# Designs tried in a protein design chat: VH-VL binders against Large ribosomal subunit protein uL10m (mRpL10). Part 23

Target 1, 224 residues: Large ribosomal subunit protein uL10m (mRpL10), of Drosophila melanogaster (Fruit fly) (q9vpl3)
Amino acid sequence: RGKINIQRPKAPHYERARVVAVTQPKYPELPKAKSCFKTRAERTQQQQENPYNEIIAREVRNWLDHSRLVAFFHLSSITADDIFRVRVQLHKQNLHLKSYGSKIIEQAVKNTRYEAIVPLFHSNHCIVFSPDPEKTAALLRIVRRVPQMVLLGGIVEETMLSRNQLVAYAQMPGLHAVQAQLVQTLSQAPGHLIQQLQAHQNSFVQVLDVHAKNQMNEETPKST

## First folded at step 1 (VH-VL)

Design i23 (framework fv_imvotamab_arm2)
Fold by ESMFold2-Fast, scan of step 1:
Formats: C-alpha cells, structure tokens, sequence
Structure i23 (fold): chain C 224 residues (1-224), chain A 119 residues (1-119), chain B 112 residues (1-112)
C-alpha cells in the first residue's frame, strides 16, 4: 500500500447521478463497514422490516431498464482502495459499478424477465451497468487485471448472455467494421459473384439515368 | 460513560524513545477508528494518522509516515503513539480522537498528553 | 493535500453580538458518495477540541442552537448568532473528504 497522499482524491470526478446515494456505495480509503454500529443479526433483522427496501429495489429496476449493458461478477476479497481504483477506471468508460444485497436484487427482479439472475447473487457479487453495449470489450479489458472479479454473465440489449457468450460478443467488431466484413464476405461468394457484379452495375446505371433526366420534382426510386 | 483517557505528561531528552496511550471505555473499541492529532505550542491542529483496533489497519499522514508508529491493543482497549527517537520539534500536545463511521467526524476527544522534549 | 484556509485569524466580538468564520478549501470537499465531510471544532483555552458541527450544517448533540454552519463545494461558514462568554476559544474547520485529513489554521474568538 502506498502513502495516503498517493491515492486518488475521494471527491467525485463527475456529477452524481440522481440515484439515491445509499444504493451506490463508494469505497473510501477507510472502509466504512469497519465502523458499523450494528451486528450482522441486527442489520439483517432491520432489512427484513425496513420500509426502504422497496425504494432501493425500485432503483435497481431503473438501472436494469435504462442500461443496454449489464454484467454480473462474483467478487472475492478485495480492499476498499482497490475496488475504488477499479470503479474510477470503469467510470472513464461510462461503466458504473454497483453493489446491492441479494435480498434487494431478488425483490427488484421478482416477477420480471430477469428473475433467472437471482442464483448468481447468493455469494459476494457486484454489477456493472452501462447505456453503451459497445463498451463490453473495454469492460473485459479492465476486469482482466482484477482477479478478484470473476465474470458470471450479463444482459446485452435485453438478452441474457452466459459468460462465454458475453466474451464472444466483446470480440465482435463495431457496426462499421461489421458492414465492411459483410461486404467483403459477400463479394467472395462463389455462387453469387456474377449476380453481385450485375446488381452493382445495374444500380449505377439506374442512378445515372435519373441524373441524366435532370428530374428535380421528386426522386423516390423504390420498387416492390 | 463514553470516554478516551490519555496517559500523563512526559518530559524527555532528544534521542529518547516514548510511547503514549489512549484508553477507550464505554463503547465497542474495535468498531471505531482512533486518530492522533498534534498541536505544537501556540499552533493549530495537525492530523497525524488513524488506526482501526479491530484489525490494526493503520494509515498515516505523509508528513508523519516513518516519524511515528501508531498501534493498538484491543484486549485492554488502548491505542498507542510511539517515537523511537524524539526530537525537540516533537514538543507538542497530542490528542487522540474517535472517528464516527457514517459521517467521518471526530466526536470524542481525549484530554491530551503534553510531551516536552528538551536538553 | 487539501489546504484549508480560515478567515479571519482573530475575531474580537462584543458579548451578545454575532460572529462569523469562513473556511475555504483548495479543492471541492464533495466526496464520491455525494456527501461533504466538513466539520467545525471549538477549542477553549486549556481544553481539548470539541465537535460543534459535522457534514457542513448538522449540530452535534448538546451544541447550542446559536451555532450554525453553511456552505458548499469549497466555501463554508460557521456563525454564532449571539456570542456568550463561554464561546471564547479557537475554532477550526476540518475536512475528512480526502487523506490526509486537514484542519484550517484556526480563528480566535475573543470578547472585546
């Protein structure tokens, strides 16, 4: 561990989301959990009777509904400092690391299409949310250097993916690259080469014909 | 009766070692951080460092790292501040204080230990 | 380190009149959880410091309502609405947002 003045400032690098602070635990250099006044039993009993559990569960549902990328991790023993460093690094990529109790997650996803994720949270866990599914590759690069975080699976564009499927998704090229590769693949198809060339020539000729006629009223060249 | 009681005043010579104490009572000693604060004669307050007695996790201000040692003995609910070799510039009033865990303020203070280092 | 600057250095005040102390930080004291961990302490002559206010504006138990705190970001104020003889002492602001925790230089409140 370095000197305390070497560690990053605790002040946020961004404006806080309109999410209740209690549902977005931020790990200070000193672990707040070590200063807890309540025993484990007392905390558990209060949560069972706590009227705020539904408010927190509603916040979890809001994150699920507004995120196009959700990744689930098992979390092994990690220092507050180390998880804070990871959280800062993730935030630079618009990736938001959150931790919620298992009961709250169960309450949040009960009777929803996400109910199947509940077993993933029977042990120590954390969740990463993002509105941008293209950040999956960046997420996995960052987490690769954090052995305490083990990927369990995720949700991309409302589709539940296993660990292997999420890893495969991360390796897919972006939309523009996919378009380029599809064009390349189609142009190399043996049974369709002549048809593809003929179609391209016909399209070009059609465009030239329209321009040659110098028709400025309306250009709606669509056919059924 | 929640209180922090510090050891008595010390008069030392440069080069001598010293260990002063801060005893907590009336609360769960292992569930609160204990901080040490220096106040040089006629000067303001300086934070030195902090310890969590439950696992002896210790953090120092950069200016005091390597200059002092902070420790705790949870069996007798006592925190310590120690010098291996005192300097005249260590002459000061030393306070211990308990850190409240939810909003990070020092809510309970010891009475102070005056340390005088002179030849 | 966050530098905490207090003004004035000394505040002579007539008994029963108000006193105001300012505290400015070299950077924002808003922690990553949205809270601002700024507190105010009173030190009477020959006594240890005593907590007055925490988290900008919350009075600690037993602290008279004549003490109030306000502020945000980097600028904070402690006000005493009607100074009493027992209020003589040095007042310090403190931040616990970033390690190391740092104190202001202190403001001496005296009766004139």
Amino acid sequence: as target 1 above (224 residues)
Amino acid sequence: EVQLVQSGAEVKKPGESLKISCKGSGYSFTDYWIGWVRQMPGKGLEWMGIIYPGDSDTRYSPSFQGQVTISADKSITTAYLQWSSLKASDTAMYYCARLEGDYWYFDLWGQGTLVTVSS
Amino acid sequence: DIVMTQTPLSSPVTLGQPASISCRSSQSLVYSDGNTYLSWLQQRPGQPPRLLIYKISNRFSGVPDRFSGSGAGTDFTLKISRVEAEDVGVYYCMQATQFPYTFGGGTKVEIK
Scores: ipSAE 0.000, ipTM 0.405, lowest interface PAE 13.4, mean pLDDT 75
Fold by OpenDDE, second read of step 2:
Structure i23 (fold): chain C 224 residues (1-224), chain A 119 residues (1-119), chain B 112 residues (1-112)
Amino acid sequence: as target 1 above (224 residues)
Amino acid sequence: EVQLVQSGAEVKKPGESLKISCKGSGYSFTDYWIGWVRQMPGKGLEWMGIIYPGDSDTRYSPSFQGQVTISADKSITTAYLQWSSLKASDTAMYYCARLEGDYWYFDLWGQGTLVTVSS
Amino acid sequence: DIVMTQTPLSSPVTLGQPASISCRSSQSLVYSDGNTYLSWLQQRPGQPPRLLIYKISNRFSGVPDRFSGSGAGTDFTLKISRVEAEDVGVYYCMQATQFPYTFGGGTKVEIK
């Protein structure tokens, strides 16, 4: 008896299908939670007619150019209220959540080093900008609490990172901490060199002193 | 001292424009949202909107959308509420308040600005 | 929008007696993070509002222990164990679970 493929139930007989279609309770369409973000179709339609597309594209470019951290997210059935709450949390960390149409993004990044991000904008998406790359960990912490936001990738210090790379970056000690460690290590190097140089000098002086003492002992005439 | 100080009382006529201010001091002004709340004479509190001075992200209550403009100047740690054309129905006390985003409450309030619109 | 309904509208109380104010929301105020963002504010005559309670039952800094908040879901209560003269004013519940934020209609506490 062949495993009933539960995923592809055989279409019922035509008559049964008609009865089922008529007897299916028409559940009132749950009011589609008004997404704070316009659907792709709506955004595309608006972009065709909006003389302000260039202005918005410039804004996007400005954000990209002035951000040291950029993260791209897919939005899955998120409500306007949820977006707002996330935005508030992000703002506390100097993280700026923005959403733009795909065409605007394309226009904004055309012939720029950011052109590679265009494929990320095929669905509902948002971008988080920050001037501080050290906020990557904070960003990920906040977004983890929002399952509707899916990290796609990002740009850190002008480098494109995959999702996994961005996560790894967030786990690294902060650049300042690493720099501090480096400075500390470098500051110890001269000290060690000085100690080594001084050790040689001190050993030399000790050898000379021993030699001088031995010579003085040899010159003391045996008073008969 | 951590405080919000609002501009003085205003007496205006219908049709006039008005901009009132709320200055924050004693804390990082750009790290907190500022909200505006209306209280009509003898009535309750109404949330109007909020602004994040750090980037000027602004959100309005649907009831006040298009009726007022909320703005901020972070350089002088001041938030603003403005009307392009006042109505008699705009007569009210207006409060600014600081929103704590972690707890979602208004923990700091200005002293209020009384706006009177009369012919 | 979430509608907040407060009862009573007015609460005349004798000094030293307890007071209780109810706030009901039109829908659950439990947010997806499991928190309930309900606050209570006090407005004394001629003064701006003051935060008393946040997240149902947490007293804000500097708030006397005679104030307490309780409730869950859609029903919330502010209690004053022993009303003092300084407690005269209007009390408001506020929800911040859903945007836009909404206030209750207020309850006026007066001294009999």
Scores: ipSAE 0.036, ipTM 0.587, lowest interface PAE 3.5, mean pLDDT 85

Design i24 (from i2 with heavy chain H99Q D100P Y101D E102Y D103Y S104D G106E Y107G F108M Y110V; framework fv_imvotamab_arm2)
Fold by ESMFold2-Fast, scan of step 1:
Structure i24 (fold): chain C 224 residues (1-224), chain A 121 residues (1-121), chain B 112 residues (1-112)
Amino acid sequence: as target 1 above (224 residues)
Amino acid sequence: EVQLVQSGAEVKKPGESLKISCKGSGYSFTDYWIGWVRQMPGKGLEWMGIIYPGDSDTRYSPSFQGQVTISADKSITTAYLQWSSLKASDTAMYYCARQPDYYDSEGMDVWGQGTLVTVSS
Amino acid sequence: DIVMTQTPLSSPVTLGQPASISCRSSQSLVYSDGNTYLSWLQQRPGQPPRLLIYKISNRFSGVPDRFSGSGAGTDFTLKISRVEAEDVGVYYCMQATQFPYTFGGGTKVEIK
């Protein structure tokens, strides 16, 4: 049950281009082939890039390619013990909680249909992966007990869903034909989805402000 | 048909133990919370606690913590409420109710018929 | 614990007239997901409670459209636009925003 990948034609290999350049006569000025190479600044940036970042980005792409359920969360301050408890509970349901740096996520989804999710990860975040989309209800159940994790949206069967659409999907009785139709009906174009997710981020900030104010009011001792 | 069926009325003496049941049918028992609610004669509703049968995650009201035990057996789709030692003040109607466990539906939507517990010397 | 205060204690209403019940929470019922987990329940004499409204204003399946819920934050209202004989009973508000879940004290609706 593999994902459908659209592959681009192979770009010219730099080593092959270099061999051709070596066999050509030398000129006083650099040939037009020079314009086919990266600028000095771009080459310097490539040399500075940590090769382990690409390995981790490939790991993220592998999770995205092999998971039929991916859910995105904002993560507020949480203790190591609490997040470990949540991670164990999720793992029992074949739900895998992962946290990656924003730059690594950007590298993983760049030039893919999921590039629109990058803005979700400019602050504290985590992602839950599962090969089983029927576990969406179990995921939402577990996360409902964790106020520090706020659902932003997700991907089900390669279709990007907003928070409300993912919640609606979780309520389905488990009939595959009906679920597939619902996913298609609830799906959105990446550009439109990002606008809705940005609205959710604004709503989330508002909710956090309300919760902070409520917590202050609750914990502030009465003038007694 | 989705329903919760509770065990029959009980008459007990103070100090006795008791375990009442709530059997779910017509739905996926492990995907919903089961809550317990007490109603003393002529008084309002009091939330006692709730259990998620799928993983036995249990939450109690502070007023009932240590006074009762909530449990569930998912193999027979049944939730339980039990007392180790009953008091006369435990005389009440006890209801179980199903609570959907996801963001979009947050009401206790299906209720049992109630179990009347009378504790008198 | 969130304290739910319900008014009035009783509401005698003439058949066909509207009834209104208020519920106030000691703190905001807005959850971290932006939803407000405020429900209304009806208990007819000798029967278990029945869900009427969830998340402030959403009618549960089979609930007549004469019932409506409104409110935000800490102040909520249940309205019955035209009270019928079958509406006699006690009405409760309930919050499920945080544990422990808590109920209002109840409002008895009766026909005068």
Scores: ipSAE 0.000, ipTM 0.455, lowest interface PAE 13.7, mean pLDDT 76

Design i25 (framework fv_imvotamab_arm2)
Fold by ESMFold2-Fast, scan of step 1:
Structure i25 (fold): chain C 224 residues (1-224), chain A 119 residues (1-119), chain B 112 residues (1-112)
Amino acid sequence: as target 1 above (224 residues)
Amino acid sequence: EVQLVQSGAEVKKPGESLKISCKGSGYSFTDYWIGWVRQMPGKGLEWMGIIYPGDSDTRYSPSFQGQVTISADKSITTAYLQWSSLKASDTAMYYCARGYEDWSYFDYWGQGTLVTVSS
Amino acid sequence: DIVMTQTPLSSPVTLGQPASISCRSSQSLVYSDGNTYLSWLQQRPGQPPRLLIYKISNRFSGVPDRFSGSGAGTDFTLKISRVEAEDVGVYYCMQATQFPYTFGGGTKVEIK
């Protein structure tokens, strides 16, 4: 209780949005002879529309707009029970773990200042949202013990930060830390920052592969 | 000066309950993990579990899950390790140690609490 | 659980001579952030454990420079360049890369 500020606008609950999309009445298009008011191109565009994806994309945009902390993770193989436990721990700290398809993320950030992050979501991913940037330390503490979640970077107070900058921010909370990170980030070309984030992702994937292989090897010699 | 001060030695009989303490001072108690370590007489060290006093997040080593309870009281900067029913095999020295989140190492240790369980 | 194996079990050394302790893990200790959370602790007779080295090679505050750590992946070494009388005790390696954290079995350093 009280974990979410009732005075701040809240993004629609995911399940509610899905129910609305599913129950929305759908009427067939009129026969061609009676729908000549539409061009072929217009009809093709409408036939390719997916209102479900747009509804979810709007939910993602609402989370981005109302979150002062957004963290991006690569997600390797994890059991449903394990991710549920992580989600519960995060929720206690007002940290909201969400997973969305790459196309939905692309649609959500298209024509925004965050469009440059799209390449980070070509592989398995998840995102953690919070209205409270002071929870960055709590976030890193919780996910540090979840090897399947690899930090790629994030956004704090609308400023894009690399993994190392997020770690530094967690250790140095307050206005001066935010200003220092903003100055540092603004001094870098957008492409260079994204390249650094992608380099971290590639390095972490290699570490995860080694870890997964070690876990498999450890399990193999074990007897029941 | 960072200090972890543990409660005094205990002599108990099998089946009795026990709660030992670890009081932190000289630092922000809610910003560091407290871990509990067992050392049986003449043996090595083994992790029992850890707690983050700021939100009472606790994690137990599989060997100790359900055997002990770890808790903390922020108002008096004290962590606790508790048994509902002691066994002779619980005879050991128990240490508390402060964990550092960034480095994931344990930098300051308490002096230890000797627990002897015998009939 | 990650198993930590220390060798030797006992290391009798002459005062002023070097001592070397090995620690091997059953799986890599490299965490997803690129850091290796391998620590070395010293326990003198009748005393609590004391942190000597963290993240493979970093000396903790107040630890003499005769102590050094090295290694990578699964193989780690603690070296004492010139053993002093006060260095008698049991030394443990510890991993904090994966919970549950685990200790090596210990190596007893004694004077001959």
Scores: ipSAE 0.000, ipTM 0.456, lowest interface PAE 13.4, mean pLDDT 77
Fold by OpenDDE, second read of step 2:
Structure i25 (fold): chain C 224 residues (1-224), chain A 119 residues (1-119), chain B 112 residues (1-112)
Amino acid sequence: as target 1 above (224 residues)
Amino acid sequence: EVQLVQSGAEVKKPGESLKISCKGSGYSFTDYWIGWVRQMPGKGLEWMGIIYPGDSDTRYSPSFQGQVTISADKSITTAYLQWSSLKASDTAMYYCARGYEDWSYFDYWGQGTLVTVSS
Amino acid sequence: DIVMTQTPLSSPVTLGQPASISCRSSQSLVYSDGNTYLSWLQQRPGQPPRLLIYKISNRFSGVPDRFSGSGAGTDFTLKISRVEAEDVGVYYCMQATQFPYTFGGGTKVEIK
């Protein structure tokens, strides 16, 4: 098992890198030496002061807040006609396909719980909104027929999901069935859960006991 | 059509103050940088500074820092270059230019303002 | 400051012949975003500068296809495939990678 060189961690696989990028708390970038020039980000931010952009940003926020299913897609060389076809298909399922500029998205989600999605919008993209999380399977079925639409991830029931997680979610039996299964599992193994919870506490107590014993041994002066 | 129109030629004496203007039209004036360039007679081009009219962020070339003042009035889509006290060495053609793609290049130029300072 | 050096200072050219102008920068003009912010400007006699090429090789709108830009890092070239009478003037390279922006000394293209 090759020792992970902590000093030169191999760049994670592209997909993993994206997930990590999304999950990493955006620590305020140390004031990068204010390059005398407004960074692209700063310039983008200033362009965002267009009243029209604010309106659109609000629209995006409204969609995000009222959707129980949100899916993010990369668009690769898709024609307007193809997009229209997909849009119609999605609409039949009460799925709403929208496309916004990356800057608008950034503005819309800034300082919100959705801020983590910003890295997904570095290229041509579209978003599918739905009030019904049960439509996830339908969404994926439709999108599978459109190779130009690449699923990046999504939000289901206020939880951000990776591509793989979203696919897994679509394969799961209905929310009620999953909830029922969860309740059943929780009801069947109360003993195991208590044991696991107690195991951590016991381990902590053991560590503390060892520490206390070590401190007591250090304080016993060798009576020469 | 994007246009930058500069004020007319100026003839001044040393020690006089001067303010020349550059009016932008045909685009959103507040969304693009405006730069000023000096060209002395028979010489090359020199960047003086740039301003973003949207927030009046102004940056000067070190050679021109404290020598000139760059400002903008977004209400009339006009940028300004001014001297408090002109020198004979300020005799030159002055151009304004619009910055594009975050002032990565300057796509439109004014016609220039000739400033002559002679005793 | 980044120093831009153009060669030649003067380029006498016969009508219909090609012209080539070189521009060297004292430092790499590759910005952190991966772009190279080198531009070429044309200044005809008695006229303001005009943008010809931006980001090394992109022709600005309305610029004839006889103008082409190439290069990388610190070495850049402007080529005119067939010089026309209207091409007479001074050509400048400009870097916008680092502020202050700087121009080359200019190359005067003349008709022999």
Scores: ipSAE 0.000, ipTM 0.476, lowest interface PAE 14.4, mean pLDDT 83

Design i26 (framework fv_imvotamab_arm2)
Fold by ESMFold2-Fast, scan of step 1:
Parts: C-alpha cells; structure tokens; sequence
Structure i26 (fold): chain C 224 residues (1-224), chain A 120 residues (1-120), chain B 112 residues (1-112)
C-alpha cells in the first residue's frame, strides 16, 4: 500500500494548517453583504486550484494513453487481504488495478472523448488497465469470483464499450485483426452509447439504493 | 524441472550488510511470486515476504517490514534478500520458495537454504 | 495474525504404524472464493521443507499416497498411514488465507 499513498495529495497536518491560517494576511471582513455563501462559480474555481489533483490526474491520463484495455468497476466493501489477492491474480495477466477519486478522474478525462465515463464514478470504484486487449477474457474470469467488483463498462482499442459489449468481446476467440473487427462491429453511435451507459448507471444506482435500505433495516447503514 | 538455487553460507559480524540470492530455473521466473522464509536455529518457519519478479512488486510480513529488503533481477532470474545492518538475532537458515502458479496460496518448490551466522 | 497450533509437539512412532498430526487455526481458513488455503510441509533433518499437501487434502506431485490431509474451518489433520524411515522429520501446517502467512510450530515425527 505504499504505492497507493503516492496517489494521494499531501495535505498539511492539522497543526500545520492551523499555523498557516494564523500567518495568513488579514483582509477586510465585509467583502459582500451576502457573505458566508460562495457562488457555484467561486466554489468551482476554488476546487480547480488544487495542484495535487492535477498531478494525480496526469498519472490517470498516462494510464489511459498507454492502455489498450480499460475496465471500470463498482467496488463494494472488500478487505485488504482480498483486494491484495485479486491484485496479484490480475498482475500475473498484466492487468493493473487502480483506484482514483472521482474528482481526479473528472480532471483526467475533461475535454476528451472519454468524458462520458465520469458519471460511472459517483460510487466507490476501481479501474483495471492493460496494454493487452487480449486479456479481457482473463480479466472477466478473475473478477467473476469477486462479488465485490461489478463491471460497469470499459474502453477497448480507444472504443467505449458497455458491460454487455465487453462480455461479448471477451468471448470472441481469434486473432488481433478479428478482435479489432468485433470492436468496430459492437461500436454504437455516440448518442446511443452514452444513453446506454447512463441507463446502466441509473439501474445500478437503484440497486444500490435498495441494498442500502435493506442494510439500514437489518444493521447500521454506512453513508458517505 | 523447477529449481531454486541459493547462495552459500555466510558468517558476519553485527552491523555488517549482507545480500543473499535465490536463482530460479526450469520455469517462467517472471510469472511466479518468490517468498522468503526464516528458520532460527532449533525453531520453526516464519514467512518474511514475497516479490513478483515481473515488476518487482513486494509485500512484507509486519514482523520483517523495515528489517530486510527483498528484490529481484529478472535478467538473471535471481531474487535477493538483503540486510543493511545485521544483528545477532538474524542468525538463521533462510529459504526462498516459489508460490503456486495461480496464487501465493502454497509454497510448491523450495531452495536448499542459506545459513547466515551473525557472531556476537 | 492467524495463529496456527500443532499437536503433538513430538510423535515417536514404530515403523509401519500410523501417525497423525493436528493443526488448529485461531480463525477460519475459508477464503472468499470458497477455498481453504491450508498446506502441509515436511522437513527432513538437514534438508529444506518440501510441500506434501495443499488446499487441505490435495497431494503434491511425487508425494506418496500414504500421506493424506483432511479437515475444515479451523481443524485440520495430516495422516501418515504407515510410517517409513524416510518420514522422520518435522511437519508444519501453513495458512495462506490471510496476510501475513503463518506456520504451525511443527511436529517432530521420529522412529522408536
């Protein structure tokens, strides 16, 4: 988990933050009559000024640029031992399991053709990257045994695919050329693909809401 | 046939550095995790940690984190176990072993062992 | 950490007689995939450990059929049906269900 620590921006310790606040220049207290509330534009600008998110977003972009297979998963609660074993299995197949915050993913794909994936990451998520699209079948075999990981969709050969299209791709035997043809055949018009991905997300969110309500009735629910 | 061949016995003084080796042959070295196991004189086996030689990914037992460094050189199919500063309590037989072909769920092939003696 | 407890500490046995070694874990060894990652190792005097049994009861390549493993959950047994002179040594159980992986304390099998 030392590698995971590198993906998080270094935030100042509470004591450091307090010292910084005390040493900041004084400003007048009457900036606006409706102070104590920041506009959406002001809040958005403030969020965009975080330099650490930008650094990690560049790492995500690098993974996207060097991977011919990218798969998106919803990740339910899983122990450190269990995720380590999954990571080991995936790594043997040149499949790299990564977790990034939704804000970082948004910054990485902003103004790219993959911007439509952002809504998939409203819940806990993880991404699997690989330079080898032939490994899609191995990926699905491995994650089939991990109920905490739910396939949402992915990107193969720079083409966005739904869950069902990725499953179809994984089941296709053949040469690189044949699989490339399959990807082209499975590709849908951009409007329809985006609608299909959003529909899958909405259905999944509804399933999570039902599950959360059931957990709330049986035990103490966890809310983020 | 699968073989793991370890370096010869070492006699060292406290404070000295040491690096011992484990050379794999007869299989795809980069596709299997290599683990290290310590056996102190007259005692049982202790799992120390593992390395995946394909990308040098490592994980250590909490008891050995910071005490040793595990590394590998895939070009010569060799894994290493290293100490920056030996202690008398490091006196033990050290084994390397290959984890099974699907997971790190059992140790299927073992090296002959390297005896490390740290004189007090 | 999962603690692995072996009994007995020592098992002196007459040639041709059976030997039985028990291993108990402090927690269930069933992994989330339904498998139990409990293995048995043999260490002959002056030699490295050798895998005998993996996933409770599966005999490793080249291991004689007189060795058998059984058990479930937290209680496991290694049996040697007819002990031979070359079976002298220390036997260890090992769990790989949870990090860190841990070994039993060992059971010494020796001939009377």
Amino acid sequence: as target 1 above (224 residues)
Amino acid sequence: EVQLVQSGAEVKKPGESLKISCKGSGYSFTDYWIGWVRQMPGKGLEWMGIIYPGDSDTRYSPSFQGQVTISADKSITTAYLQWSSLKASDTAMYYCARHSDEYFDWLDYWGQGTLVTVSS
Amino acid sequence: DIVMTQTPLSSPVTLGQPASISCRSSQSLVYSDGNTYLSWLQQRPGQPPRLLIYKISNRFSGVPDRFSGSGAGTDFTLKISRVEAEDVGVYYCMQATQFPYTFGGGTKVEIK
Scores: ipSAE 0.011, ipTM 0.509, lowest interface PAE 8.2, mean pLDDT 78

